# VH-VL binders against Calcium homeostasis endoplasmic reticulum protein (CHERP): the designs that were tried, part 23

Target 1, 141 residues: Calcium homeostasis endoplasmic reticulum protein (CHERP), of Homo sapiens (Human) (q8iwx8r149to289)
Amino acid sequence: ETQLDMNEFDNLLQPIIDTCTKDAISAGKNWMFSNAKSPPHCELMAGHLRNRITADGAHFELRLHLIYLINDVLHHCQRKQARELLAALQKVVVPIYCTSFLAVEEDKQQKIARLLQLWEKNGYFDDSIIQQLQSPALGLG
Below, E stands for the ipSAE of ESMFold2; O stands for the ipSAE of OpenDDE; V2 stands for 0.75 times the mean of E and O plus 0.25 times the DockQ between their complexes.

## First folded at step 16 (VH-VL; framework fv_patecibart)

Design z5 (from y2 with light chain Y50W; at its last look DockQ between E and O 0.73; V2 from the best seeds 0.00; counts 0 for: loop humanness VL .283 < .304, pae E 3.3 > 2)
Fold by ESMFold2, look of step 16:
Structure z5 (fold): chain C 141 residues (1-141), chain A 122 residues (1-122), chain B 107 residues (1-107)
Amino acid sequence: as target 1 above (141 residues)
Amino acid sequence: QVTLKESGPTLVKPTQTLTLTCTFSGFSLSEYGVGVAWIRQPPGKALEWLAHIYWDDDKRYYPALKNRLTITKDTSKNQVVLTMTNMDPVDTATYYCAHTWGSEGYYYFDYWGQGTLVTVSS
Amino acid sequence: EIVLTQSPDFQSVTPKEKVTITCRASQSIGDYIHWYQQKPDQYPKLLIKWASQSFEGVPSRFSGSGSGTDFTLTINSLEAEDAATYYCHQSESLPWTFGQGTKVEIK
């Protein structure tokens, strides 16, 4: 069976939430790659991020900064050919993005939408996922 | 669309301090992943990276020039400023600013300013 | 610091011929190499990112290949407008460095 130390993960996520520096993001990313041993491990990590980001009452900064971590992980998955971690993130990105986008007003929505433009240009997701992200209310339906 | 433009003096005397401003539009330097770099090119020679500033205010300098360089940003004005002390005729070059994107700062220079030629002579 | 050595320094090429430019890194840099085109009296423009990915709006005649230490930029059929100096750039580690350039002229 599969186990991950989610307390350790959360300890690395907190500096990202608080400060979102390159070093904080790198530490969280490195932990995820070190623990991406199998598809179930990857799905546990991706599911944990989804749960934290989509939680009712999560603050915008928490959501945004953890989406920035996801963005960095997506880049490195593509470069390192980490197919299983990429696939796990692809399964959760629609609720993550759409919940975060719909929870805020236009100025904050633009910060999140900037990432969608980059994800489309960098080819992290197929067209069906991109279309759901482009229509957030339908993506959650 | 992303644009950058360099401004500052085009002629400086040896020993003076050069201050160059990069004014940009189409992105904000407070946004995740964004950076602005300075690169120079002496006439007829290769490109040389000088300095880089990132969205989280992290700063990096070419080691051999680090004692002469200071990079800062003013996000409210969409500006990045490079200061280079003790200018010498060998520093005569076209100076460019360029946009980068990435969380770890190891990405390409996708958009460049048109450059400004700075001549160092008496 | 990582030294990038381009070859050749210069080539004169007949239109429609294939142009090959190489870039050799002094250490392995994976695919963290990028190619720029600088036409006379102009600023550099990004052509290829991550060794082999074309940047937006770059004509399909430009391609890149390689990994590790040996990289190639190819122009499949040279156009007159491709006369320029080409630079490779590594972003694997600081300080970021450029190759010395390869000047391509039309003959």
Scores: ipSAE 0.292, ipTM 0.740, lowest interface PAE 3.3, mean pLDDT 90
Fold by OpenDDE, look of step 16:
Structure z5 (fold): chain C 141 residues (1-141), chain A 122 residues (1-122), chain B 107 residues (1-107)
Amino acid sequence: as target 1 above (141 residues)
Amino acid sequence: QVTLKESGPTLVKPTQTLTLTCTFSGFSLSEYGVGVAWIRQPPGKALEWLAHIYWDDDKRYYPALKNRLTITKDTSKNQVVLTMTNMDPVDTATYYCAHTWGSEGYYYFDYWGQGTLVTVSS
Amino acid sequence: EIVLTQSPDFQSVTPKEKVTITCRASQSIGDYIHWYQQKPDQYPKLLIKWASQSFEGVPSRFSGSGSGTDFTLTINSLEAEDAATYYCHQSESLPWTFGQGTKVEIK
């Protein structure tokens, strides 16, 4: 099993962070799926996103735009029945969402909360995860 | 909460250019996943997608009409404008603008304007 | 472009009866199909997204199913207010296209 090039991943994440275009997000998503060859790789990618998003000092746009990437990935996982990657994201979505949500004021929280609504409606996560996301202060433990 | 409204001339002469404006509220066209589309419907006929503009200012057109269509957005005014050149009586239709949302570039039309009937006649 | 063919074009149905509308795609589109309801002199309204997900506010009597090329919109028990033309729409590939519509009238 080949190792993931996380620098390559970061190089794809940067345009997403800076521009938030469809093409940038798509490129990141495609890379993730092309490298989702095993559960460990899925967890490595998911963990990397968590680390980037939840890092101290991460600005709102970084967090938001990468969560948009996650949203596209979640959509793709559902449509393509990519269960392993979905499972990996389920393990990190709570700290990602809650940290991002609690780090900003209400006007920006709404942008993040919209994604929660979509995730709930689309059934990306179990009820237990959704409940944690609905209470960000409690979600972080 | 989301509302859209089409405005523009309701009567156009053949060969003239049609300019329609979609004014919307309840969303921002700068937000991820958001788009606005134009769809038309000739009287008694089916729906036809014309154009779509994305939050990142990317644009798509119906190929057969691409050379006649231009879609633009003014995010600050919450407006999307559609221009269609060289109008013909066959272009007589109700023109709708619609809010769209999608992941991975896949979109549906979840909110629509009331539509505006545009008649092309001499 | 992907062609969507609906069946039937028209049907007259007695209230409380089951209505079935079919949409066939010229090629596989996964579940990237959506259904709209357009009542006379009104704008189209989204009913079903992604083949089977009901849009907000849509009565439970409406449901969608299918994958690939064959899709179905079902009205479990037709109400008088359901008299309308129904359209399928694919978003799998550009250009986005609609079916020709199915007009449902109340008998």
Scores: ipSAE 0.740, ipTM 0.907, lowest interface PAE 0.6, mean pLDDT 95
ESMFold2 (binder alone), look of step 16: mean pLDDT 93; pTM 0.948

Design z6 (from y2 with heavy chain G102A; at its last look DockQ between E and O 0.56; V2 from the best seeds 0.00; counts 0 for: pae E 3.5 > 2)
Fold by ESMFold2, look of step 16:
Structure z6 (fold): chain C 141 residues (1-141), chain A 122 residues (1-122), chain B 107 residues (1-107)
Amino acid sequence: as target 1 above (141 residues)
Amino acid sequence: QVTLKESGPTLVKPTQTLTLTCTFSGFSLSEYGVGVAWIRQPPGKALEWLAHIYWDDDKRYYPALKNRLTITKDTSKNQVVLTMTNMDPVDTATYYCAHTWASEGYYYFDYWGQGTLVTVSS
Amino acid sequence: EIVLTQSPDFQSVTPKEKVTITCRASQSIGDYIHWYQQKPDQYPKLLIKYASQSFEGVPSRFSGSGSGTDFTLTINSLEAEDAATYYCHQSESLPWTFGQGTKVEIK
């Protein structure tokens, strides 16, 4: 079976959730790349992030800070051509973004929308995904 | 639409302290990964990075100048301030502020202010 | 401190000809090099990030290549508006440093 230490992952996510420093983001990113051994490993990591971010009780700070981790990982995937981890994140980005965007008021929405602008410019996602992200109510269906 | 603009004195005397303000729009320094840097260029010479401040208030300075430089931010006013003490004629340069979108270990300066020439002369 | 050495310091080029500018780092910097264009009396503008990634709005005649210590900026067919000074910049380690610049003029 796919072997990932999710307690170790959560231990690295907690400082990101709490403080969102450069070092905390880097540690989470490095763990993800060190453990991206196969498509199922990548899908487990991406699914875990989706589950944490879209949970009914998740606070906006948790959602936003983990989306910042995802943004840093997307950038690194493109530079290193890490196709499997990128593909896993592409499968979960719509519920992650749209749930987080729709849950908050305009000031907080602007923080999330800035990331969408960068994702469009950097070409992380195809047009179908981008269209869903640009229309969050439609993206969640 | 990201814009930055430098303001402050264009003439200072040797030994005085220079204070420059970078006023920006189109981004916030409360956002993850966002930073503002100061870079200078003496007339006819290469660019020299001076200082950088991040969203989490992490600050970096060019080592040879660190005892003369202070960088601070006011996120609510969209401003970054650089002070440089004990100015000398060798510090005559155009001073730029610039935006970066970066995380640890790799940065670039994607948007720049127009620059302000500071002349240090008696 | 990582020293970036550009070559040549100056190049006068016939329009439509190819321009090649090199940047050599004093130690390996992976792909953490960026290229800027500075026209006379203007601020620098980003052209290429991470050795080879074109910044938005940059004409396709500009390209970058290299990894490690040796990097190249290429202008495939020089246009009049490309007369400028070009700088490489490394972001692998502090302090961030720039090359000395390469001035490109139209013959």
Scores: ipSAE 0.166, ipTM 0.678, lowest interface PAE 3.5, mean pLDDT 89
Fold by OpenDDE, look of step 16:
Structure z6 (fold): chain C 141 residues (1-141), chain A 122 residues (1-122), chain B 107 residues (1-107)
Amino acid sequence: as target 1 above (141 residues)
Amino acid sequence: QVTLKESGPTLVKPTQTLTLTCTFSGFSLSEYGVGVAWIRQPPGKALEWLAHIYWDDDKRYYPALKNRLTITKDTSKNQVVLTMTNMDPVDTATYYCAHTWASEGYYYFDYWGQGTLVTVSS
Amino acid sequence: EIVLTQSPDFQSVTPKEKVTITCRASQSIGDYIHWYQQKPDQYPKLLIKYASQSFEGVPSRFSGSGSGTDFTLTINSLEAEDAATYYCHQSESLPWTFGQGTKVEIK
């Protein structure tokens, strides 16, 4: 099995963080799907996003923009029935969302909360996950 | 609640430039995934997409009309402006602006303005 | 551009009857097809997104199906208020295009 190049991934994440353009997000998404060849790779990518987003000192835009990437990936997973990558993201979405949500003030929380609404509407996650996301303070355990 | 409203002249002479403004509320065109499109509909005819502007300020136009169309946004005013040059009677139509949103750029028009009828006549 | 062809152009239907409208794409568009309802002298309203997902507030009698090139909008039991022109729309690629419309009238 070919090893993932996390530096390459980070190089794609940086434009997403800095510019949040649809092209940048698309590039990141495409890379993820191109490298979602096994469950371990899916988990590695998901874990990497979690680590970047939940890192101490991560600024709001970094977190938000990468969550946008995750949103696009979730959407694509649903469309293409990419179950392995979806499963990997389901394992990390709670700490990603809750950490990001709790780290900012109400005005910024709304931007993150909008994604939760979308995720609920689109049925990306099980009810148990949604419940955790609806209560960020409890979601982190 | 999302609302959009088209404004501008309802009568334009041939060869003149049409300028329409879409004023909206309930969303920001700086938000991820958000866009605004212009669609027109000649009387008794089908819908025709004209232009689209993305939250990242990217713009797309209907190819056959690209040289005549310009779409711009003023995020601070919650406005999108469409200009169309060299108007012709064939351009007589109801012009709509619409909110768009989608992941991965696969947009649909989920909220529409009431539309404004623009008549091109001498 | 992707051409969407609807069928039929016109239907006159008795209330409570089933209405079926088809939309065929000139090339595969996955499920990136959307359906709109436009009543006389009104703006179009989104009914179905992504071939089969009902938009908010849309009555359950409306449904969509299909993938690839062939899509269907179904009104399970036509109501008088459903008299309108229906349009399919593809967002798979630019330029975004609409079908020519299907007018549904009540007998």
Scores: ipSAE 0.731, ipTM 0.904, lowest interface PAE 0.7, mean pLDDT 95
ESMFold2 (binder alone), look of step 16: mean pLDDT 92; pTM 0.940

## First folded at step 17 (VH-VL)

Design o9a (from o7b with heavy chain G57D, light chain Q27S A50T R53L T55S; framework fv_ozuriftamab; at its last look DockQ between E and O 0.10; V2 from the best seeds 0.00; counts 0 for: pae O 8.9 > 2, placed apart)
Fold by OpenDDE, look of step 17:
Structure o9a (fold): chain C 141 residues (1-141), chain A 121 residues (1-121), chain B 106 residues (1-106)
Amino acid sequence: as target 1 above (141 residues)
Amino acid sequence: EVQLVQSGAEVKKPGESLRISCKGSGYTFTEYYMHWVRQAPGQGLEWMGGINPNSGDTGYNQKFKGRVTISADKSISTAYLQWSSLKASDTAMYYCARGYYGSYEYPFDYWGQGTLVTVSS
Amino acid sequence: AIQLTQSPSSLSASVGDRVTITCSATSSVDYMHWYLQKPGQSPQLLIYDTSNLASGVPDRFSGSGSGTDFTLKISRVEAEDVGVYYCQQYDSYPLTFGQGTKVEIK
């Protein structure tokens, strides 16, 4: 199996973090889908996003912009029936969301919470995941 | 080439129902939100609401909620704005505009040509 | 809702003049977008995410700002720049526009 180049991934994530343009997000999304060749690769990508987003030094813009990437990926997973990548993201979405939500003040929390509403309506996750996301303090455990 | 093509001008009377349309082409219709923006004669732009055409999820400006319905048929890449009962105050130009799905911070990068709706007795 | 107030509401400039339009928000927003609606046309995107030029937009246009105060500048206004300029925020629903700034050429 071909090795994932995580440095290449990071190089794509940086423009997303810095600018959050649709082109940057699209590039990141496309890279993820082009490299979603196996469950381990999906897990690796999802885990990497989790690690970057939940890092102690991560600022709000980094977290929000990468969650926007995740949102785009979730949408395309649903459209393309990319079950393995969706499953991988489902495993990391709770710590990603909860950490990001709890790390900021109420005005910024609303930006994060809006994504939860979108995820609920689009049915990206099962009810157990949604329940955890609805209670960020409990979701982190 | 991305294009948003709206239905033609409408002349209606108060109390009548109306549905106008916006057809997207040149892109994946389900990957972008479609928004409706109103412009009353000589006035500015006013966001009415939007829809995720993939899920059907809609959001409304509270000012228009209950008076209009936004819908979409993704099978034909078309979004709709409809009234059950028009008022004279609904006279305006109505634009559809594409918004990026992946973020709540992206602009309306493409606009329809507008649909003029005139409501008068 | 976040209210956006533009200043001025209207201005008249000569070709080649520098034009500055401001947009003030009632609460902090991360980004501001700017549109131009030329006479008889649909609005078109000029600036997105505060300072990025939309495709095909001349570099005489520029945007800046942060928090509650944002600015659109035209370094050398041309006749084709006539129209109404709108700022717009996408940070919270409902999405809102400024009231518009009408730019005319003397």
Scores: ipSAE 0.013, ipTM 0.601, lowest interface PAE 8.9, mean pLDDT 91
Fold by ESMFold2, look of step 17:
Structure o9a (fold): chain C 141 residues (1-141), chain A 121 residues (1-121), chain B 106 residues (1-106)
Amino acid sequence: as target 1 above (141 residues)
Amino acid sequence: EVQLVQSGAEVKKPGESLRISCKGSGYTFTEYYMHWVRQAPGQGLEWMGGINPNSGDTGYNQKFKGRVTISADKSISTAYLQWSSLKASDTAMYYCARGYYGSYEYPFDYWGQGTLVTVSS
Amino acid sequence: AIQLTQSPSSLSASVGDRVTITCSATSSVDYMHWYLQKPGQSPQLLIYDTSNLASGVPDRFSGSGSGTDFTLKISRVEAEDVGVYYCQQYDSYPLTFGQGTKVEIK
C-alpha cells in the first residue's frame, strides 16, 4: 500500500482554491512532483483531485482553480517527461472536465473550454479522451 | 488583434500626483493579469507589480510597494499605475504587459508601447 | 528574490557569427523566458519556457538549460538581431529580469 500525506496535500490545495496565485499553484505542483514516487502514488494524487473537483457540493471556484492546478501539472509533466503522473491524470480528466463544464453557464464554460484548446494543442491526451471532453454530456456517460 | 494602448507621455514636477493607463483590446480583459514594468533611462527592465483585473488582487515588487498603486477598471478594459507623490527618480519608461493567468501567468506575450514619465523641477 | 545574471553584458558580432548568451539564477528555476528589445521598441517575447520559440521567431534562435543555468543562442546572427536581450524568471515573486545583454552588429 502506498502512503501519502493527504492532509498536507489539502493544506496546499486550499490556497489554490481561495486565491489561485502563481505561488499557490507552484506549491501544489511541487508537492505533487515530489511525491510522484510510483504509479500508485500518482494515481492517489490524481484520484484525490478528481474526488475534490467532482464532489456534488463543490463550487465553481474550487473546480476551476483545481483544474488550473491540473493544467499546470500537465504542462510540467510534458516538459519533465513525468510519464506516470501524466498517465494518472489522463485517467481522471474526463470526469473532472465534464462535470465542471456542465455545472455552469456559458460565460464560465468559456474559461474551462479555453483549457481544452490548450490541452489539444499540447497533445496531453489521445483522440478518444479529447472527443469525450468536446462532448461533455456524452463524456460523463 | 490583441493591443495594449497606453496613455501619452507625461512631464511632471516632484510631489505631483499622476495616473497612467493601459487599455487592452482584442481579448477578454479579465482573463489575463496586467503587469507594469519600469525601464529607467539607459537601464534594464524592472517588474513593478501586477493585477488580476477580475478579482482586483494585486502583487507588488517590494521596491515599489507603498510608492505606487496598481488598479483596474474592468468595465472599460483599463489598468492603471498611480503615484500620489512623484520623485525625480520616477523618471522612466513604463510598460504594461499582459500575462495569462490561471495556472499560467508566465510570459509577457503582449506589451504596450510605453509611457515616458519625466519628473523634473 | 531570485537574481538573474547574464553574460556577457555586451557583445559585438559580425553578420553570420554564432552568438551565445547565458543567464545564471541564484536559485533553481523551472523555466527561463527571453525577450528582445530592439532599439526604440518595446520588449518582445522571443523564447518562453526555456526552449519554445514565440510566434514569428526565426529558427536561428534557440534556448536551453535547466536548474540555475540557461542559454540563448543565435546560430547565424543577422543585422535585425541588434538590441538588448533579457532573461526572465516567473518562478516566484518578485518576477525578475536579467540585467540585459546588448548585442551590436558590426
Scores: ipSAE 0.013, ipTM 0.612, lowest interface PAE 7.8, mean pLDDT 88
ESMFold2 (binder alone), look of step 17: mean pLDDT 92; pTM 0.943

Design o9b (from o7b with heavy chain G50E; framework fv_ozuriftamab; at its last look DockQ between E and O 0.07; V2 from the best seeds 0.00; counts 0 for: pae O 5.4 > 2, placed apart)
Fold by OpenDDE, look of step 17:
Structure o9b (fold): chain C 141 residues (1-141), chain A 121 residues (1-121), chain B 106 residues (1-106)
Amino acid sequence: as target 1 above (141 residues)
Amino acid sequence: EVQLVQSGAEVKKPGESLRISCKGSGYTFTEYYMHWVRQAPGQGLEWMGEINPNSGGTGYNQKFKGRVTISADKSISTAYLQWSSLKASDTAMYYCARGYYGSYEYPFDYWGQGTLVTVSS
Amino acid sequence: AIQLTQSPSSLSASVGDRVTITCSATQSVDYMHWYLQKPGQSPQLLIYDASNRATGVPDRFSGSGSGTDFTLKISRVEAEDVGVYYCQQYDSYPLTFGQGTKVEIK
């Protein structure tokens, strides 16, 4: 099994963070799916996103834009039935969402909460995860 | 070529049930939301709700929630809007519109030709 | 719900005139779109994300704005531009449209 180049991943994440363009997000998404060849690789990618998003001092736009990437990946996981990558993201979505939500003021919280609404409607996560996301303060507890 | 083709005009009486359809073609049906928009005679556009055809997830304008049901059959690339009991006030043109699914809230880039629903005694 | 108010509700212009339509939101909106509904037709996308012309839209159409105030401009209106223009926000649910601006040609 080939080793993932996480520097390459970061190089794709940076344009997403800086610009959050459709093309940038698509490039990141495509890279993730092209490298989702095994459960360990899926876990590695998901874990890396978690670490970047939940890092102390991460600014709101970084968190929001990478969560946008995750949102697009989740959609694509359903479309392609990419169960392993979906499972990996399910393991990190609670700390990602809750940390990002609690770190900002109400007006920015609404931007994040909008994604939760989409996730609920689209059935990306089971009820237990959704319940944790609905209570961010408890989700990190 | 992307196309949304809706079912034909309907003439109904109050209390009757109805389901109208919108068939998408020329694109991957499950990659886009389908929205329903109402336009009462001589009035503006009103968003009714949406569906993710892939997951079946729906969202409704609270004004219409409980009165209409949005569904989809992705096997035939078709979305539906249905009433269990029509009212005269449901008389309107109904449009389906394609909306991008993802991190961006893209506009309704393609619209159906509309389905006229007339409800009268 | 986010309310969108367009101004004016209607206008009559001569061919070649400059037309300006505004859309005001009750709160800040990230995604504002404009549609044109020509007589007897379905709405069609005109401007997306405040300032981007949809495919096939002539360059006489332009959009601008951010936050709560958005503007659609027609630099030189033509007969084919007759119809009702709608702004639409895709920032919050429920999605909402402006009440429309009817554009007629003298």
Scores: ipSAE 0.022, ipTM 0.640, lowest interface PAE 5.4, mean pLDDT 92
Fold by ESMFold2, look of step 17:
Structure o9b (fold): chain C 141 residues (1-141), chain A 121 residues (1-121), chain B 106 residues (1-106)
Amino acid sequence: as target 1 above (141 residues)
Amino acid sequence: EVQLVQSGAEVKKPGESLRISCKGSGYTFTEYYMHWVRQAPGQGLEWMGEINPNSGGTGYNQKFKGRVTISADKSISTAYLQWSSLKASDTAMYYCARGYYGSYEYPFDYWGQGTLVTVSS
Amino acid sequence: AIQLTQSPSSLSASVGDRVTITCSATQSVDYMHWYLQKPGQSPQLLIYDASNRATGVPDRFSGSGSGTDFTLKISRVEAEDVGVYYCQQYDSYPLTFGQGTKVEIK
């Protein structure tokens, strides 16, 4: 059975949400790598991020800063060839991105879309996922 | 178009206070960390700390924590580096540099022109 | 703190020479960057994320490496390439630079 201390995870997420300092991001990323013990562990932490980000009424700064955490984790996964954590994030990125993009107006959409450009450049996701991210309404439907 | 403009050179005595500034223009100030980097005469680069101007959150090199204060006023797109009591060893060129806080693969892409601080008796 | 050691600390090259600068880290680095500080100027971003040229950087500059070992190369050095080259890790506090490599053009 897969069990993670989600209270500990949330305690690390809160400074990311509030301040988004590099140190706060690093602490959240380090926790995720330290606890990425199996595919189910990876899916549980990725699912937790999806649930927090896609929750009705989640504030924009929460969504944006946790997406910034995901971006940092994706970069490290690729360098470390952390295939299981990368795969878990690939399963949840469409609802994460598309919900966040569709929830806000053009100004905030541009902040989120900047990361899509990086994700395409860095090859974190296959073409099917990228196309869904580029068409957010289709990505959720 | 993106510019970081720093305050002018300073000549100070040990024990005096000082605040230097870095004003950003041509970009959204609150989307980028502002970093401070020092370069003592004839020496290399040394990172001092950073601020996220959106939140006010800071991070310091432990060597400088308690020695300097990093702050920002986002209403005028300006970051500050401040000493309460200068030492002769604070003589250096001080640079500000921005970094996109959404992705660390984009580090210090723009730097200020530098502020020379000279501390001598 | 992640310490970065560059080699060599200085070199003198003729126009057209191939220049190689290495950066060795005490721990694995996933965000490594390179800057050039020309005489009397602020540092400028040269290579980001180990191997990507910053905007406007000529293709004679290239970066490579991963883990603890990184390399900057100038395939055919030009007179304007004079200055001090710094590697920089952006993984963890304190952010650190290498000690610098001074490149002189003769």
Scores: ipSAE 0.824, ipTM 0.923, lowest interface PAE 0.9, mean pLDDT 94
ESMFold2 (binder alone), look of step 17: mean pLDDT 92; pTM 0.947

